# Miniprotein binders against q8h113, part 31

Target 1, 357 residues: q8h113
Amino acid sequence: MVIYHRKVVFTYVRAKRFYHFLNIEMVTDFKSLLPVIDISPLLAKCDDFDMAEDAGVVEVVGKLDRACRDVGFFYVIGHGISDDLINKVKEMTHQFFELPYEEKLKIKITPTAGYRGYQRIGVNFTSGKQDMHEAIDCYREFKQGKHGDIGKVLEGPNQWPGNPQEYKDLMEKYIKLCTDLSRNILRGISLALGGSPYEFEGKMLRDPFWVMRIIGYPGVNQENVIGCGAHTDYGLLTLINQDDDKTALQVKNVDGDWIPAIPIPGSFICNIGDMLTILSNGVYQSTLHKVINNSPKYRVCVAFFYETNFEAEVEPLDIFKEKHPRKETSQVAKRVVYGQHLINKVLTTFANLVENS
Short names: E, the ipSAE of ESMFold2; O, the ipSAE of OpenDDE; V2, 0.75 times the mean of E and O plus 0.25 times the DockQ between their complexes.

## First folded at step 20 (miniprotein)

Design L6 (at its last look DockQ between E and O 0.45; V2 from the best seeds 0.69)
Fold by OpenDDE base, look of step 20:
Structure L6 (fold): chain B 357 residues (1-357), chain A 85 residues (1-85)
Amino acid sequence: as target 1 above (357 residues)
Amino acid sequence: SEKVTVEIESDDPFLLEWAVLYIKKLAERYGAEVKVKKKDGKVTVTVKGLSPEVAEKIAEMVKEMAELLGLKVKIEIDGKEYPLS
């Protein structure tokens, strides 16, 4: 066991030196564009114990390290999820949001439904401003009492649309594939941080939680309508599947400028969350982003959030504290209980839903 | 069947590679054949086997992408300049 860790770490230190040399050509300042990462070499080796020694994995990991340091957002291609499935998820999402309001209300989000289901336009608030979107909020299902009194607020089944009838089975398949993809990307990120592929899969990811927001952005005839206010994501990784024909997502770069996240067909946009910032000892900062509705056409976005265990006490991992020491005065990463943080967010976002129900 | 031809001119090799990838992914989305030619610092991407409606949609998406990036492109549908005057 100890000898394998030394070899992987040694190959990684050599890879980092090699990446400093390759850094000359792809130092395109990510000021205007998000990087595109083909992760297919990483996926081809994701179950190999020596994956960190593979030249293709080493290349992907260096792309991940740069993207997570410089912008916190990247496109993912070569991800192995079929384009037909990705497109069908968006198509079925359009079909749901095109339904009469009374039909959408059959799956209305309620506290008694564990804050799962359809939220109408004007229910979501970001930083005290109303967001111009509607959504279906989904969470990993769990047995009653599994997560104690904290988890009780989210207890219940997901409320899937009954029209189209295949929507539930499609989305459950999609969630499984996004879960597997997120795990494999995190193995690459664990390597990029100079750990083993499995640093996250210990205490923090034995039973990973997930959140999914199925989001509809109404068409607008006005400029600069806020579809979703500026925020960072709370989790580990987000996988964004969006309509191909509308640029609405904006990412704040290192200079403080908003860059467009132009949809690339068949890609995910992947970004890092606040929990990954903590776990990485602040090496990878979550990036501020927003959605601007700028099209007269309706737009959909499916955001899958891959999370820690619900009860995870999120603090900097010892290996990353060792590899990336910080001055004690920069206590950036307070210990956070993920589930409590999520519940506080849900209750804050939906405080007005309780008063109006 | 129609063809979309995009001539891309940029001194930024990353922007060129990104734009070529974008057009390839558009073509893949519609099951279209793609050809890429590089000559004299220009990249020409040709997408073939399109319906008229899909050709126009690809041309518009490439135009919008180029506008957002400040990228100099020349777009043609079946040898006619896009946007159609």
Scores: ipSAE 0.798, ipTM 0.929, lowest interface PAE 0.6, mean pLDDT 87
Fold by ESMFold2, look of step 20:
Structure L6 (fold): chain B 357 residues (1-357), chain A 85 residues (1-85)
Amino acid sequence: as target 1 above (357 residues)
Amino acid sequence: SEKVTVEIESDDPFLLEWAVLYIKKLAERYGAEVKVKKKDGKVTVTVKGLSPEVAEKIAEMVKEMAELLGLKVKIEIDGKEYPLS
């Protein structure tokens, strides 16, 4: 799709230049779309020895390649996770956030809770700017000592809400499904990069860590309230399950314009993160995105982050250096172990929470 | 039961396909029947079997989608034009 890709980019750039020439700027949030990818052919063949030759898989892989090279965001449909479960996750999350503040505080983040749990509205900051949301921070649980001294600060169980009563069981089922889905999408992405299906299941990748942020955005009566400031995700792949009756997520395209990520019912919004940028030797680049709230309605977003092994030292994979030599790899985090980076961020975030509480 | 009719006009076939898909996913959420007709460079999507509440919800969501995308649409509920303002 090199020729098609070049034509698409050229056409878009010319349109923007035309409007600027007339002293008319293109309106942010209009005439911009994220691709929609039906991955059901990929999922049907993920465990087959000949999946790479399947015509349906080849088609999905091409769409994944195009989306990841261009904007790094796409919708996933045909993913096999029931609409009932996706909605129940949000419904129970709404019920928790609607509880009195004192009930939510029973599972507040503390060092002894492994930095897992509830944080109130207004204490989270992104790039120095206040985020108008509340959240529950969850991390993969692991046995004491598994990740050495570095992992010690995150040891312990997640603090799941006890109200609604079934919350923990629901979320553990959901996490398993999101983990499996993410792995299968990454098999498609590995093929898109020219590797085997399993390049993201290698030695430092086959025991993936995960992070989940369960986020509530209070309703607002003014425009352009920052729900979550502009950032890139640092993992491999993010699955977004959000309320779909209002659009608040915005994604920055290659021209620097913010594109609305209009929720499509029954889909996940999916994006690549910084570690995938590194592992792909810069072929796929993570994308700035933010949440801007204009709605008086409370909005829930459950973000699942699929990561490397906790102990992974992240560097470009040899196969992708061979397939895509001298790409944009200057963004490789030098001497950064994934777990160390995560812990540094967790501790910094908590210090800010204490200072602003 | 009520029906929502959305007439979509665009020279961009990708945008047309995306918008039709969006409406189909909305209809699937509510178990509704969908029919698509293409005529004279316009696409008409009809969603049938709706309660009045769901019909209005679908019309409003389609309106917001169209506004965000700069997409030219006409929306009707049972033949009555749904206001775009």
Scores: ipSAE 0.734, ipTM 0.910, lowest interface PAE 1.0, mean pLDDT 85
ESMFold2 (binder alone), look of step 20: mean pLDDT 83; pTM 0.808

## First folded at step 21 (miniprotein)

Design M1 (at its last fold request DockQ between E and O 0.47; V2 from the best seeds 0.69)
Fold by OpenDDE base, look of step 22:
Structure M1 (fold): chain B 357 residues (1-357), chain A 85 residues (1-85)
Amino acid sequence: as target 1 above (357 residues)
Amino acid sequence: SEKVEVEIESDDPFLLEWAVLYIKKLAERYGAEVKVKKKDGKVEVTVKGLSPEVAEKIAEMVKEMAKLLGLKVKIEIDGKEYPLS
C-alpha cells in the first residue's frame, strides 16, 4: 500500500513540477470551475503524422491531460464548428418541443422503431428516479444484421421530426461534425496518455458507434427539480450543446461538492465516459454529473456521445497498461461489451415507460 | 447602440480570466465589439454595439454568472448601474 501512494504522489508532484515548468499556470481551481481548452492548435495538425511534435499540440495535450485527471469535464473552444450551426440546432430543437403533443407522437419511441424517437416527459429514469425531461433518442444507423441478434433491438432509421422539414439534414450534418471533432479530441487524449495519436482508432474503435440525445427540459416554478439524475456517461466522450442563458448542469468535484457548469456561448462542454476510464487503465475517471431544472423557461440540450464499436469488448489498451501500470489486485475494469450494455440500458428504460404509460 | 460595462474584482487571476472569456464569448455571439482593461485584482470589460434587448440580456447573464461564482461585479448599461439584487 505505502509504495503505491508514494508513486502516485511522486507522479502527481512530478506532474505539478512539470506544469510549473511549462508556465501553464492554468491552475483553474478545479474545485469551482471547469477548465476551458482552445483545441484549435490540435485541429490544425490533426491530419499531420508528426502532430505530436508540434508545440501548439503539446500545449493542448497538456491541458487535456490535466482536465481529464482532475475533473473529467472541460469546455472546448476553437472547435471549428460554426456558431450558426450550433445555434440553429438548438433553435430547431426548441421548435420541435413547442409542437403539439400529437405532432411529437408522430416520432414516438417504440420497440419496432429500434427504440429510436421521442420520449415524453417523465419516461426517463436515472437510478430509479424519474427525470423531468422529454427527449429524442438517436443512434448510429446500421444495416440489418450488422450487429447480430444483439443489434436487432436497435435496427431501424432515426426518427427525425418532419417539422421543421430541414431538421433531419441539419442534424445529420451536425452528427458528422461532432464525430470528426470527437475523433480529433481523442487523438489529443491519446497523446496525453502517452500513446500515439491513433490508440483510440484501433481494433475497438474502427467503426465507432454514437448516441445522440436531443433533450428538452420543461420550465419549473420550483427549485431543485431533477431534470436528469446523477450519473456518469458510459461512452468515450460526450459533447454537450446547450442553451447559453440557463445554468442547469452540475458536476461533482473532487471534494464531493456540486459545481455549476455555466454554459459558455460557442463552446461545447466535453466530458469523458466510463469506457475511456477503462481504456485508459483507470488514469482518467468519469465524473458524476446531474441536471437541475431551476428556470421557468424551457431549456434544450443536445448531447452527442462518441462511443466504441458496437461489439467492442472494452478492456484497458495495452499501451496504457504499459505506460500506467496498476497492481493486479486493482480489478480496474471487467470486460464489458458496449452494445450489450447499451441494449440493457434501453430495455430497462423502456420497461419503465410501459409501467408508467 | 448600447454599451455594457462590467467591472470584475477578484484576487483569483483564473476566475478573472474565465469571467473575461465568458463576456468575450457573449459579445462574439451577438457580433459586439469588446474592450478589456486589466489592473491588479480588477478587470473592466466593455461590450459595444448592442441593441437595448441584447444589452439587458448580457447584463442579466453576467449577473447570474457572478452570483454563481461568488464574483464581485459592477454592471452598467450606457453608464446606468444594472441592479445586482
Scores: ipSAE 0.791, ipTM 0.929, lowest interface PAE 0.6, mean pLDDT 87
Fold by ESMFold2, fold request of step 27:
Structure M1 (fold): chain B 357 residues (1-357), chain A 85 residues (1-85)
Amino acid sequence: as target 1 above (357 residues)
Amino acid sequence: SEKVEVEIESDDPFLLEWAVLYIKKLAERYGAEVKVKKKDGKVEVTVKGLSPEVAEKIAEMVKEMAKLLGLKVKIEIDGKEYPLS
């Protein structure tokens, strides 16, 4: 197809009408791109009890609502976490994964280590397909006995790399910042759903569990290598900090097409998970995504998962049932116990790891 | 120091704004200055204050972004066309 332009006047009129049409379409769905949301107005007001009235907050909330109702993925900029820290997290992770295999195995996942630590390339499976990545699995630490018999298997400290030496302190600082950022984004999402800012800070949600997967994708000499098979995330919100020089993350849009999640430097890619789907009474739905690697270059991704309280029995929040009522026959996942699901997944993953080690 | 000039053509204003934002964030990553101009139904983004190595890196990243999005772009480093393959 060849585009022919005959006169400047015609081009101007068509361009203006085209812009109005596209703005209408982009308000209702995201077919080919993930939205970019500058959340700095939200962060400037997130501790103010009158934040819901601020014009900047209202604008951000509208963008969050549109993104979460449709694609469930968006970039976050204006988040206040320094580029230096974001990049250093990835640089130190590169350094760890470059270590000799024997050094990485010193922190391997074991039951004695609370199922925390390093897993080698190729032992993880998603939907029956092998994931070509290596990783460090980290979970929020908690005092012995806090979560009863269910939580016992996950007790103990994370196994942080000792090389580079700074790794633990850097990552603990980063986790604190990601936890705070996630909470503030969730305040915006709560407003978007028509609640108070704090609906995701209630009794079963205010002491969030977190998961961190520190993932390395080896360079490949083939096309379309599965780095991580198609899945949805289980928790409330995921913050993805990935190398920005190659695109490997793909997200399934409403039309069923896989679209690329091109890394935007200095941003987080952010997505909603299954627990948020339940809590929102199905208004926001978690999104299938996968990692397909086509690059000969090693790629790092540090994924932070903001979850419910460990022992949360998760069901739709009353306020969102009231604001977004659903018929009884449409209520599919009314009540789940977060910690039981997490432990079942941890044990299943480890059993598969043993079979493939 | 060198500069990278990117001319972007699209009838989709959302895609244009997204691409401009991407280049701005990319330039910020390397501490570079950015200038954006509208020009005859196109957007021109100029990134300047670059070392030769960073200029080539930025050009390649913009090329990849454009390929993935199906964007029509023209990229130049100091007035010399950067190949799009």
Scores: ipSAE 0.756, ipTM 0.916, lowest interface PAE 0.9, mean pLDDT 85
ESMFold2, look of step 21: ipSAE 0.743; ipTM 0.913
ESMFold2 (binder alone), look of step 21: mean pLDDT 84; pTM 0.814
OpenDDE base, look of step 21: ipSAE 0.785; ipTM 0.927
ESMFold2, look of step 22: ipSAE 0.744; ipTM 0.913
ESMFold2 (binder alone), look of step 22: mean pLDDT 83; pTM 0.811
ESMFold2, look of step 23: ipSAE 0.684; ipTM 0.887
ESMFold2 (binder alone), look of step 23: mean pLDDT 84; pTM 0.813
OpenDDE base, look of step 23: ipSAE 0.783; ipTM 0.926
ESMFold2, fold request of step 27: ipSAE 0.706, 0.715; ipTM 0.901, 0.903
ESMFold2 (binder alone), fold request of step 27: mean pLDDT 83, 83, 83; pTM 0.809, 0.810, 0.809
OpenDDE base, fold request of step 27: ipSAE 0.762, 0.738, 0.718; ipTM 0.919, 0.909, 0.902

Design M2 (at its last look DockQ between E and O 0.38; V2 from the best seeds 0.65)
Fold by OpenDDE base, look of step 21:
Structure M2 (fold): chain B 357 residues (1-357), chain A 85 residues (1-85)
Amino acid sequence: as target 1 above (357 residues)
Amino acid sequence: SEKVEVEIESKDPFLLEWAVLYIKKLAERYGAEVKVKPKDGKVEVKVKGLSPEVAEKIAEMVKEMAELLGLKVKIEIDGKEYPLS
């Protein structure tokens, strides 16, 4: 009976779970674990006009509603993306980050590349602190001039690694599947909010933008190295594909405690973003999360961000204002232009790059 | 082929279900057979058809999961307590 007292400062999760030895009826504390949702019943009906009446869909919708209310993070299983593809994405990502620095620099992020490509370790900053990761930043490609002067900053093709050669085609396939999956999860979330399945496919949400960060976290021999600083995601949904053998992502629960987002093999971690918070009339709050590098082994994470339309002026959807009325004083009602916010974030990150180069 | 046996003890049914699912997904990742036996406040999970390397990998990942969650587990590889003393 080996009680491994590693002093990982999960003191509070232990403290509430130590109350488990007291005869307090432990309500299933969704606050202490991310829920796992099998979405296969939702996907089986996602193209059916009467999907909202299906008992399997209703069950998934109820799980999505609880997850989005209680923690804003959940595991997705039954998502229909092959484990072989998910694993190959991580494997090819490891192979890229193992390349010599000079080879990684062939796809270096630049303003002329529309801020697409490789960021070296220590270039990314979150809340004025240096992040200990390297990344490839990818964005949805669009025709020159499609998004006017605002979009001009991001104009250009994605810079894919040339080694391995299949990396581009693999990632383009992966992006398509993540886009389709994100849309279908949002149909469930739309139902959970008491709308039609299609509330997130309206004018401001048609032709959704996406961001993908292919992230490498170097191995560390020190405790509490910040791989990515504490933040909320800006968009609608994030799909996280990470290495299965390293817990690094931490999520701040409703009690203010950091809980580990333990990788589950063959799952995505899904979370909601700030735009979904706005669109939902604040019913679903985006959740603060961070990455702590705590392993001597290199770790990869592919984060796919499903976004609004690039030109979207994001405000609460009328149906969700009706279903979930709020007092006018909620700061959530601010109209935000997604593309302008993204550009401001990119330019701020790049300014920090120049200062630390 | 080796086997990993995990006894999970918790009063939280959600934590038990989550831990069982975690072990199932680990087993699936490695093409292993899983048997689950629920007991009152306990679950026994048996993973079979493992290489020695995969058995140790699963045992370590289950141990780390249990440590992070504050979950009471007993892990055995081929009937020997893990970690090996």
Scores: ipSAE 0.778, ipTM 0.922, lowest interface PAE 0.6, mean pLDDT 87
Fold by ESMFold2, look of step 21:
Structure M2 (fold): chain B 357 residues (1-357), chain A 85 residues (1-85)
Amino acid sequence: as target 1 above (357 residues)
Amino acid sequence: SEKVEVEIESKDPFLLEWAVLYIKKLAERYGAEVKVKPKDGKVEVKVKGLSPEVAEKIAEMVKEMAELLGLKVKIEIDGKEYPLS
């Protein structure tokens, strides 16, 4: 085993024995590759009261810990979501984005629609740079009044395309599966941080909000077009389902180099976000990533963002402050109100849409 | 049916295993049969049961993966070399 750039030492004998048994390699240098994690042992024990003691779970947890410490991005396989569903989500999204512009505008974002719906190419900015993509914004639906005046702007149902006709039902099934998968991955991450499986299911975390961005990147005839500028994700965990036939996602490694996140068929690309950085007391840091488009072909990416409760006031969890006391002299730990931040982003995005429409 | 044969050469065993996993997942997508045979400093991967259009798509995807990772590969569709440049 190559030990360079690892925070946890892994013995030669242990590595040979376990990797031979699992037939899966954990990348240790993370300069050119992202780790691949088969989470099926974790999922098989998710209802078991002693899941933390299972040898298969322990092995997955170790891989999650190394991935989250070293790069904050990893592939998830063995997740139990069918390849058919993963592909249908992208196929139906392609069909929608292929419609005439006027048809897509039928579900455009408006304040009356709860800021849910379609946004055209060129109205999004990331870090001050224009993003060359179009998208549908979807948010968890909730009863009128549940989140007070702050949540009022996001009240209402998502605006799903009517063409293809099956789109809404398929996507609602997909969202439920992504929600459950994200929760189970976070149980593994909680164990990796030294907590119980349920540290991310506490009072302000057990009713998670979610965001989904359904993104289309137009084909380009030049190199290095910015599809989405460099950023970190805000929430806890992101699941990325993207077209497999071209690589556009790039991730910044620990050495400061941009490496390609080559799509692995049937997998999700998974990364941690800013709220997880805060909750973990800075042990796991969210990772800069960007989308650079070099393909003349249209590309689809469906990003599912698993968040805290809407009303959550996010600060480091006590157990992780105890297990991982901070040693840095410069830190950015502070209380963050999730719902307020989300609304500020939503209103800023809409203001840009109005300005550029 | 058509077959795609990929020979991958690297001194980095982690990179070899990652590339093999990628091809296995790609083959699984199309319900194709996969045979993996390690050799001295190389791995040979054979994907069988493909239509001509899927075989070409797989070859192109493997080519792009190899380019991005700086992997030394040789790709054949039914015994004919698939061009890398």
Scores: ipSAE 0.695, ipTM 0.896, lowest interface PAE 1.1, mean pLDDT 84
ESMFold2 (binder alone), look of step 21: mean pLDDT 82; pTM 0.799

Design M3 (at its last look DockQ between E and O 0.03; V2 from the best seeds 0.00; counts 0 for: pae E 1.8 > 1.5, placed apart)
Fold by ESMFold2, look of step 21:
Structure M3 (fold): chain B 357 residues (1-357), chain A 85 residues (1-85)
Amino acid sequence: as target 1 above (357 residues)
Amino acid sequence: SEKVEVEIESDDPFLLEWAVLYIKKLARRYGAEVKVKKKDGKVEVTVKGLSPEVAEKIAEMVKEMAEMLGLKVKIEIDGKEYPLS
């Protein structure tokens, strides 16, 4: 392997100025920009048993490793999802949010709808602060009884808009593609952590859950309106499909500065979540981000959250504990049950919606 | 049809590559042709086949990107300088 005859290079991996000295041009400056990663070589080999040996895959894996160790956010290009589909998802979402309020309420979030559906502007809160957005909450559908008592409240079908009429079919196709894309990115991330491509696909992700938030941000004529307060994502990966003509998403870099995530047309923004932090034994840290709106234009953002199995008890994977050792007490304290946390958030969110409606 | 020409100057190759990629993706969104060439340590990006409305939209989006990044650019629509301030 080319890497092993250059042991001097590997012993200096954490010294960014050392990379420049060795005439290695790497994307290691995440102070003002997020890295852009063309994952097409990874996708071309994602089902091959020997994908780890492919030179194109090795290059992508290196870029994923650098991005996830530092900022935890990156643009994804070469993802194989057509520009037409990406744009149509946003176009139809614009059409729905432009409907009269009474039409949007036909799919309002209720307990009998499994806590799926439409939320009006101003009823959602992040860390006790109002978020100036409206949204449709969608969750993976599952058979009644599958997840016992803890999953019972989330049973039932998603409430898709009937107008535009094609919305449900389009979004279900989109979700399937995002699910496959997220799986393939995680195979690359597993390689980046030093595992096989499939380390996550066992007990933790045999049957991955997903969440989708379809978000509309009203135009504003004021500075610094909070569209979504600062937070980290809970799951494994998030894929963001946002309007590309205004910048509102901000990401906190390792220096503590907020940097703009300028939309790149046709790309996804991808970030890691809290569950991946746990599974990686803390090597990859989830990243604070927020939405601050300064634009008079209405803005749509479709966020797809790729999660663990609903019932997963998430803890550091043994292989990553061995390859990336940390203090054991901090890692043991991070064992969580994904589904219970999700249900707690769903119930808390709904209780707040009732109080603020 | 109109064209937008963007001249980009940066000592940071990461910023330069990022900005060029951004303009390429923006042009693709509008079905436009793109040509990139180096000239005296600068990069020139030409976007062709645009309506006047789309040309102005692209120029404004490039201007906003450059302002956010502190990136040194010169933007022209059909040879006429597009205002940066």
Scores: ipSAE 0.580, ipTM 0.867, lowest interface PAE 1.8, mean pLDDT 84
Fold by OpenDDE base, look of step 21:
Structure M3 (fold): chain B 357 residues (1-357), chain A 85 residues (1-85)
Amino acid sequence: as target 1 above (357 residues)
Amino acid sequence: SEKVEVEIESDDPFLLEWAVLYIKKLARRYGAEVKVKKKDGKVEVTVKGLSPEVAEKIAEMVKEMAEMLGLKVKIEIDGKEYPLS
């Protein structure tokens, strides 16, 4: 028992130092699986009008371009969110999932709650297979009637755990920081696609929706237990905050191999979604990923999904169609209404909840 | 042509799989042949057809990868333990 914790802490202190001491070549060769990108130079200039001309920004943009082309997944370091906050989010999440089932049910997901709240283990399905996780589903809150009849299904406050008491305020702060970080990463991605920094802040992308899944994966004594089935993410960007001591996320590379997304302490795993694939005119493809529970220990993962506007009719951006012309036969050109897709997904998941309740 | 032989030990099958994929990708970059032999909790990876410079580079990269991941590795270049004492 004691040996595992010391190894992980040594890997943690070494990983932060290691990324600082990783010669550019080694970080480039670590690009071979999932690249690690220090985005601090991008964040330092993200509000500057001339950010595209900054040498540090240009370097980060070039790293983002390669990551999004080659694998659609990357580690983000230098993101400016405190390690203490990141860790406290995971700690408080563990504390919630350790509660008695009756306490977790106080925030049970219901239609009347706008499909917000706690999902018990075994009610989530991916591609017709049962996922071995529990979750709290959160969505951006909005005023009643803001998104018409489509949005009505999701109307309501998020159901935050009352234990621990500080959980709501912590998560609201975390959501804000993840929103700001996602916007700034997308400025870099916009530059990488050969646009202005602001292509993802246009009419369909203003007032971005967000989804957050606070996921708990129970410990397993069996091999190859599916924690979450293979899928692509729907939105623009996902920020994954996972436990540092358990490998579970797997990413399918271009060769068809499943790459384990080893936790890097103090990093986010970032991936691109299907909407970014569309908007980029298919230049950046979303990557298939899954979670395999392979530990007897409970694992938490907080996935923040930065989305389009709820009412967005998503199509390739004109600037990216110009910069990256494709033959018309690309299935990527389908206009999709984000909010309608989300509602259909939520209703399908809830139907599975009712059938398995 | 030189060979790099890597023995990797881990109780985490995903770390073993990752390390194998890492070495395979390194080898592919240099046009080298890779052989993988799996044992319980161990993997033996052999990379062949390397120049001396590339063999040393691969060995160093595997060592650094192992240090980062906390993997127990044994690295040999043409049957000599790396790092060279």
Scores: ipSAE 0.280, ipTM 0.694, lowest interface PAE 1.5, mean pLDDT 86
ESMFold2 (binder alone), look of step 21: mean pLDDT 83; pTM 0.804

